# VH-VL binders against q8is19r433to663, part 44

Target 1, 231 residues: q8is19r433to663
Amino acid sequence: GSNIIAQQITIIDNEMLMAIPPSQFLHKSFSKESKSPQFHDMVSKFNEWARWTSSEILSKEKLVERVVTLSFFIDLAKSCVELGNYNAANAIVGGLNHSSISRLKLTWERLSTKVTQDYDRLLSLFDLSMNYKNYRDEIKSTKAKIIPYLGLFPKDLIAIEEGNDNFTNNNLINTEKFRLLYQTIKKIQSYQQPLFTFKTSEPIKQYLKNISNGLSEEKDFHSISHKLEPR
Below, E stands for the ipSAE of ESMFold2; O stands for the ipSAE of OpenDDE; V2 stands for 0.75 times the mean of E and O plus 0.25 times the DockQ between their complexes.

## First folded at step 22 (VH-VL; framework fv_cixutumumab)

Design k78 (at its last look DockQ between E and O 0.87; V2 from the best seeds 0.80)
Fold by OpenDDE, look of step 22:
Structure k78 (fold): chain C 231 residues (1-231), chain A 118 residues (1-118), chain B 108 residues (1-108)
Amino acid sequence: as target 1 above (231 residues)
Amino acid sequence: EVQLVQSGAEVKKPGSSVKVSCKASGYKFRHYAISWVRQAPGQGLEWMGGINPIFGTANYAQKFQGRVTITADKSTSTAYMELSSLRSEDTAVYYCARDYRYFYMDVWGKGTTVTVSS
Amino acid sequence: SSELTQDPAVSVALGQTVRITCQGDSLESYYATWYQQKPGQAPILVIYGENNRPSGIPDRFSGSSSGNTASLTITGAQAEDEADYYCNSRDSRGNHVVFGGGTKLTVL
């Protein structure tokens, strides 16, 4: 079942990615919601995927069901990666490694070895060390259609913007800075392509688009987690 | 250039196993699946299974479940298909194909002829 | 059902248009992929994702879909188009790949 869900998640994420005008990546526009509404929409959806992951797991009062659900989301993240949707995959991993979820020792201990290994691979892929080196290496030089982790775009652009002066010491335009900015934006644009692979399942897509309905709020996650598995 | 190079023809006895290799080159191996498709003489194409190398996730057609094993070596960019308990009906040309996430196969190997005879 | 069905054989006159149809429940959820196969050769991808042609495939090949059907159309059939054509797709569950039975196209 995770494949179908991953496909529709990917459709949603890709639509949102394609809807982001390149201008929203210019002049740090992404730092202000009013100047980058489509970008922020996708960020919101990313957070929603993460919250959905945690909320669903926490909604399972029975240990067996919780284990199944946990396994499902690990598999879902894996499926997303296999579809080239690193954005959703990382969101799901974020939900999985939320402190309210990671503390569920009874649940995690019941995972199969295979699932645990898959999760470890996911964690490795999206490891934050060395500025997401593993992830960056993974997507480097690929010609396949992917949905990259959106969160790195602002980071990279800010690094270029703040790490370079607009003008050189001779009061000339710093062409190198603008070249770097241009290249980064072009890279982003290169990801903004249609999928041409699978069709939309309208019922599933709509469900996923409105996934926030019925989810627990993050502020309640720890309370729920402690109730499920007390210390 | 993207290409898939398969191992050579095999002649096997009934009950034995065959392992066919498929070496991929010219692209990032991890980002594409490898599917195995066979074709018996005068018959149509039959999907056997595939593997996503990135996690090593293999999927099998129901007909071959338990009898086929598909693996991938990322270090050598090589996929393998092992078929056990061979029967005469398994005589076919076996193709590996680069499968774009199991949606379309855009590059095919030249095929490996496997003959099962007593 | 995870099966795809095709007519086993169709004929077309040179320069005419022919449509090869594939039918199956999975086609409601997935696009059909079409392959051309000539005797003694490996299949060649000709159409994918509704109506996408790989590089090297003539523009006389086109794809379409409707409901649980998908079609490969050759507009202006050429002698070299004589071949077997296979459709494939994912099954309804999205876990497996399935092929149609193939259609032998004869160019008259």
Scores: ipSAE 0.887, ipTM 0.937, lowest interface PAE 0.6, mean pLDDT 95
Fold by ESMFold2, look of step 22:
Structure k78 (fold): chain C 231 residues (1-231), chain A 118 residues (1-118), chain B 108 residues (1-108)
Amino acid sequence: as target 1 above (231 residues)
Amino acid sequence: EVQLVQSGAEVKKPGSSVKVSCKASGYKFRHYAISWVRQAPGQGLEWMGGINPIFGTANYAQKFQGRVTITADKSTSTAYMELSSLRSEDTAVYYCARDYRYFYMDVWGKGTTVTVSS
Amino acid sequence: SSELTQDPAVSVALGQTVRITCQGDSLESYYATWYQQKPGQAPILVIYGENNRPSGIPDRFSGSSSGNTASLTITGAQAEDEADYYCNSRDSRGNHVVFGGGTKLTVL
């Protein structure tokens, strides 16, 4: 079920998170793949989780199969949140919220009330309003191990870099800027902890590592979606 | 300090229901499950079910499906376990525990003794 | 308790090493967790993951696993280690929590 897949996704995401050296978050290194290869591996996988979600739903020509698949991915995102994997959960929600998926009225109308409520809660959690307020409130001050949404750190680090000069008006080093950067890096490092919960299933992990093979490309999603539900 | 405070002992007749509370403090309630584990006199530990507060969805052991209801109130950081259609075999100590996502229980309540007799 | 199997009793002489075992198919996919329970008390967590000790657990306690078997090892057993020990993991479907039947450790 969705719990087993979420566990293996979480192993994959945590391995990538733990592999990122702190230097890849400094001096806007994350803006260049050559300076931040491990950071970009995790970003690439985030996009693969999203594309996988959309592509699997669109691959189901029969309405009944499409509803089952949509329900599965909502449950998968929920399972990821319950494991503390907010990165993969956000990616899956992004795939579910893709315009080519959200327009599938016949499919969405056949979801159970419970699954629909779960999806509404997931949308609210990852809503971008108020600088991701709901998400930030959710993860604030926890001692539980989490895998955070990776894409938020570049936004925060760029804001610090561009909102603060390196030197004061008296040409002294701006220590407040470097304090803010240090605090953000320490926050990232606090998430880089091992899991102590479940073991790798090598067949499932290999499948998940290679999920982009054979998936429809995003450029084709609109066409496929219209053929499935022409209205 | 992480603490789980359970409601007091109960004496019940067969066929009735019992509701045990578990008030959590000292941690972010939404980031851990609460599990309910019972222990009949002279017997081992038996998992009854639990709840992850984020979605408020309970997870029940098959043996108790249909007889147990587990809920959480996030605003008070309190979990509840209600067991219905009580039998004498339900006489036990009922523990709540902070459960790291159903993998391990690192903080336990002191237990609530429920006695079912005529 | 059929999903996780423990011997009901084990004895050890003071200062000696003892191993308590837990066997189940789900242990190929999930780590065993170990709890200690003394009479009249709630259980306490002793080992989680393969070999992680919570704060306050003496370093004479360690864990290991191989295939579908997990072990709790106590080196240099003390009188205070006399207790019931439960292993815990997920069921074969990975959905529910299960406990072993418990092992009574007697320190002679």
Scores: ipSAE 0.655, ipTM 0.854, lowest interface PAE 1.9, mean pLDDT 91
ESMFold2 (binder alone), look of step 22: mean pLDDT 92; pTM 0.949

Design k79 (at its last look DockQ between E and O 0.83; V2 from the best seeds 0.80)
Fold by ESMFold2, look of step 22:
Structure k79 (fold): chain C 231 residues (1-231), chain A 118 residues (1-118), chain B 108 residues (1-108)
Amino acid sequence: as target 1 above (231 residues)
Amino acid sequence: EVQLVQSGAEVKKPGSSVKVSCKASGYKFSHYAISWVRQAPGQGLEWMGGINPIFDTANYAQKFQGRVTITADKSTSTAYMELSSLRSEDTAVYYCARDYRYFYMDVWGKGTTVTVSS
Amino acid sequence: SSELTQDPAVSVALGQTVRITCQGDSLESYYATWYQQKPGQAPILVIYGENNRPSGIPDRFSGSSSGNTASLTITGAQAEDEADYYCNSRDSRGNHVVFGGGTKLTVL
């Protein structure tokens, strides 16, 4: 089931999150892989989760199997959210919302009402509107362990760096800028905590760590999608 | 301060239903499950089910499927457990607990005594 | 408690070490959690994960696991440790919460 897979995805994502030293978020280091290798490992895995989602659905030539697979990935994203793994959940939602997937009308119309409602809630949670307001509201002010959507930290850090000079107009150190950067780094570090819930399944974990080598390339998704469900 | 405040004791007749409330405060309600655990006199702890408020996903122990309904109201941070078709063996203390994603229960209500007699 | 097995009773002399065990196949995949319950009171969490104590739980309480067995260890047992102890975890499929039958600890 989707719960077991979500647990192992969460172990993988948390290991990568815990490996990122704070220096990789400073001085826009995240914009260069050589200065932020652990950060980029996690970003790469995020993209793999998304591509895996799309590729698996597109690999199912029979409609019944494709509906089952679509339902599975919606449940998987839901399970990730319920484990506090918003990073993987957002990646999977991105794969589900890919144009080559969202166009599969025969597949989408056969989802159960429950699964459709769950997907609508996931879309709402990760809605881009108002600077991710729904997502930010969901994760704020909690002591529960979460794995946050990593992609928002570069956006927030760039805004602080570009919206504040290093020196005031009196040529003194701008302590407010460095306070804002420090607060953001502390927030990231607060998420870097061990899991104390479930144990590794080594066969499943190794499959998930190496999943990229078996996936269709995104450039091929449009062609495959049209073969499955022509207009 | 994390707190779970349960509704008061109930005396019920066989065949009726009971609904117990559990009001949560002091934490982000949507980030934890609420579990319901009962304990008959002189007996051990028995998990009945719970709810994750994010997706309103109830999760029921097999024994209670069909008789128990667990709901949550995020606007009031309150969970409810309703047990129907009551029997004398349903006489127990009913606890709600804040459950970290169904892995451990770190805050417990004081319990609600339900007595089923006739 | 069909999937988690505990001995129903254990005794320890004051100041000595005792181990309360919990056994089940699901413990290969999920950690056991331990609760203490005194008469007339709600349970309290004493150990979660492998060996994590909530604040307020004395350091004489510790947890461990090996294979499908988890253990709660109390070193230097005190009179106030006399209570019922429950383990809990997930069932074998990982869907539901289950409790062991409980162990009554007597401190002599």
Scores: ipSAE 0.683, ipTM 0.854, lowest interface PAE 1.7, mean pLDDT 91
Fold by OpenDDE, look of step 22:
Structure k79 (fold): chain C 231 residues (1-231), chain A 118 residues (1-118), chain B 108 residues (1-108)
Amino acid sequence: as target 1 above (231 residues)
Amino acid sequence: EVQLVQSGAEVKKPGSSVKVSCKASGYKFSHYAISWVRQAPGQGLEWMGGINPIFDTANYAQKFQGRVTITADKSTSTAYMELSSLRSEDTAVYYCARDYRYFYMDVWGKGTTVTVSS
Amino acid sequence: SSELTQDPAVSVALGQTVRITCQGDSLESYYATWYQQKPGQAPILVIYGENNRPSGIPDRFSGSSSGNTASLTITGAQAEDEADYYCNSRDSRGNHVVFGGGTKLTVL
């Protein structure tokens, strides 16, 4: 079931999150892979989750199997959210709303009402509108362990960095800018905590760590999609 | 302070239904599940089911499947457990608990006594 | 199997160490959670994960696991530790929550 997979995904993502030194968020270090390898590792894994989602769905030639697979990944995204893993959930949603997947009308039309509603909720949660407002509201003021969507941190940090001068008009250090930067980094660090909830399943974890093996490349997604469901 | 406040004791006839409420406060309701656990007199703890309010995902123990309905109202931070077709064996104290990812229940209500008698 | 089994009753002398064990296939995949319950009261979480204690739980309580077993250990049992103890975990499929039958601990 999706629960077990979601748990192991969460273990993987959390390990990667914990491995990111705070220094990689300073001075826009995250903008350069050489200066932020752990950050980029996690970003790569995010993309891999998305690609995995699309690739698996596209690998199902039979409509019934494709519907089952689509349903699975929707459920998987839900499970991730329910575990507090918003990063993986958003990655999976990204794979689900890839143009090669969204165009599969025959597949989507066969989803149950419940699954469709769940997907709509996921889309709402990770809506880009107002700078991910729904997502931000959801994670606001939580004391529960979560794995936040990593992609927003660079964005927020850049906004602070570029939106504020280092010095004030009277040539004093802009302490407010640095306070904001500090608070953001502290928030990131607050998420870097162990799970203490479920055990590692080594076989599943290893499978998921090497999930790129056998996946289709994104460049082939549309071709495959059109073959599955021609216009 | 995190707390769960349950509705009061119930006395029901066999065949009827009971709906117990559990109002949560002191934390973000959507980030924790609510589990329902009952305990018959002199017996052990029995998990009935739970709900994740964020997607209203309810899970039920097989024993109660089809007879129990668990719901949540995020606007009031209240969870509900409805048990139908009551029988004498359903006489028990019913607890709601804050369930962290369904791995541990760190906050419990005081329990609701449900008595089923003719 | 999704069942958890534990001894129905154990005794310990005051100041001594006692271990309550829980066994089940699901424990291979999930940590056991332990609850203490005294008469007329709701259960109290005492151990979760491998060996995590909530705030307010004395450090004499500890948890361990091995294979398909999990154990709650009370090192230096106190009179107030007399209670029922329940282990809990997810089932093997990770969809349901299951409790052990409970262990009544008597402090002598």
Scores: ipSAE 0.887, ipTM 0.938, lowest interface PAE 0.6, mean pLDDT 95
ESMFold2 (binder alone), look of step 22: mean pLDDT 93; pTM 0.950

Design k80 (at its last look DockQ between E and O 0.84; V2 from the best seeds 0.80)
Fold by OpenDDE, look of step 22:
Structure k80 (fold): chain C 231 residues (1-231), chain A 118 residues (1-118), chain B 108 residues (1-108)
Amino acid sequence: as target 1 above (231 residues)
Amino acid sequence: EVQLVQSGAEVKKPGSSVKVSCKASGYKFSHYAISWVRQAPGQGLEWMGGINPIFGTANYAQKFQGRVTITADKSTSTAYMELSSLRSEDTAVYYCARDYRYFYMDVWGKGTTVTVSS
Amino acid sequence: SSELTQDPAVSVALGQTVRITCQGDSLESYYATWYQQKPGQAPILVIYGENKRPSGIPDRFSGSSSGNTASLTITGAQAEDEADYYCNSRDSRGNHVVFGGGTKLTVL
């Protein structure tokens, strides 16, 4: 089931999140891999989740199997959200929204109404409009442990960094800028907490850690998709 | 303060249905599940099912599958448990609990007594 | 479905240590959660996760796990600790929640 997989994904993502030193969010360090290796590790894993999602769906030559697989990943994304893992959930949604997947009309049309509705809710949650407003609203003021979508932190930090001068017109330190930076970093740190709820399944965890093995490359996705469902 | 307020006691006839409500407050409703647990007189705790309000995903114990319906209204932060085809053995105190993603229930309602008698 | 088993009753002398054990296959995959229930009251969470105590729970309560077992330990039992204790976990598939049968603790 998707629940067990979602739990182990969450363990992996949380370990990676916890491994990122706060310093990697300072001075745009995240913009350079050499200065932010742990951050980039997690970004790579995010991309891997997305690629895994697309690749698995595209690996199913039979329509029925593709539908089942598509449904699975929608459920998996839901499960991740329900566990507070918005990072993995958004990665999966990204994989589902890949053009090679979205074009599979025969596959999507066979989804149950419930699954389709769930997917629509996921899309709404991670909608990019108004700078991810729905997502931001969802995670706002939560006291629950979550794994936030990592991709927004660089965006937010850059916005603060570039949107504000270091000094005021009177050559004073712009305390507001640094307050904003501080608050953002503190927020990130607040998410860096251990999980105490479920145990590691070593076999599943290792499988997921090495999930890139056997996956199709993104460059081949469209070709595969067209073979599955020609226009 | 986090609290769960349940609806009042119910007296029902066999074969009828009962719907118990659980209003949550003091926390972000969508980030926690609501579990329903019942306890017959002199018996242990029995998990009936739960719901994740964010997507309305409900899970049911096998014993109650098809007879219980759990719903949640995010707009009112209220969860509902409806049990149909009531029997005398359904006489129990029914608790709702804030369930942290089905790992632990840290806040409980005071319980709703449901009595099924002819 | 997975089951959790625990002794129906245990006793402990005042000030002594008692361990209540829960056993089940699901405990290999999930931590046990422990609840205390006194007559006429709703259950109270006392231990969860990897030996975590909620606020307000005395430090004499602790949790441990080994293999397919989990234990609640009360170190220095007090009179007020007399209650029913339930272990809880997910099932092996991670889809459902399951309770143990409960343990009645008597403080002598």
Scores: ipSAE 0.881, ipTM 0.934, lowest interface PAE 0.6, mean pLDDT 95
Fold by ESMFold2, look of step 22:
Structure k80 (fold): chain C 231 residues (1-231), chain A 118 residues (1-118), chain B 108 residues (1-108)
Amino acid sequence: as target 1 above (231 residues)
Amino acid sequence: EVQLVQSGAEVKKPGSSVKVSCKASGYKFSHYAISWVRQAPGQGLEWMGGINPIFGTANYAQKFQGRVTITADKSTSTAYMELSSLRSEDTAVYYCARDYRYFYMDVWGKGTTVTVSS
Amino acid sequence: SSELTQDPAVSVALGQTVRITCQGDSLESYYATWYQQKPGQAPILVIYGENKRPSGIPDRFSGSSSGNTASLTITGAQAEDEADYYCNSRDSRGNHVVFGGGTKLTVL
């Protein structure tokens, strides 16, 4: 089931997280792949999780199969959150929320009330409102291992850089700015911890590492979606 | 400090129900599961089920499916286990434990003794 | 029937080394955890994640695994180590928590 796949996704995401050196967050290095290759590997995989989600649902021509697949990915995102993998969970939610998926009224109507409620909770968790308030509240003040949504850190670092001068009005070094930058980088490093929970399943891990091979391109999603449910 | 405080001992008649509470403190309640484990006199440990509070997702051992209901109230950081249709073999100590995502239980309550007799 | 098998009893001489075993197919996919329980007390976690010790557990306790078998090893056994020991892990489907039947350790 979805628990086993969530576990292997979490191994893959944590390996990528552990590989990112802090230098890739310095001096806006994350804006250029040549200066931040490990950061961009994880961003690329995030996009693959999202595309995989949409593509698999769209690949199911029969309504019953499509409903089962939609339910599976909602359960998968839920399982990722329950393992502390918010990065993959947010990616899967992004794939579920893609316009080509959200328009599939016949498919969404067939979900159980439980699965529908789970999806609504996932949408609320990753809602953008108030600078991701729900997500930030959820991950705050924990000793549990977290794989955070990676895309939020560049935005936080840019906001600190552009919202604070390097010098005060008295032309002294603005130590508050540099304290904020340091705290953010140390927070990222605090998430870079090994897992002690489950073992690799090599067949599943290899499948998940290679999921982009053979998936439909995003440019084709709308056309496929219209053919499945024309209204 | 991390604590799990369970409700007090209960004596029940066969055919009735029991509901045991487990109040958690000192940690982020939503980031750990709560597992329920029972131990009949002279017997080993038996996992009954648990709950992940983030989504309120209960997970039940097959043996107890249909007889046990596990819930959590995030506002009070409290988990509950209700066992219905009690029989004499349900006489046991019932533990709650903080469970790291169903992989290991690092903090245990002191247990709640439930005695089923007529 | 339990998916994790333990011997019901093991003895060790004071100061000697003992190994308590746990066997099950799910141990190929999941680590075993180990709990100590003394009479009238709640269990305590002694080993998780193959060989991680929680704070307060003496370093004479260690864990290991080979194939579908996990072991708890106590080197230099002390009188206070006399207790019941349970292994626990996931079932074969990975959905449910399961316990072994327990091993009573006697320190002679």
Scores: ipSAE 0.684, ipTM 0.857, lowest interface PAE 1.7, mean pLDDT 91
ESMFold2 (binder alone), look of step 22: mean pLDDT 92; pTM 0.950

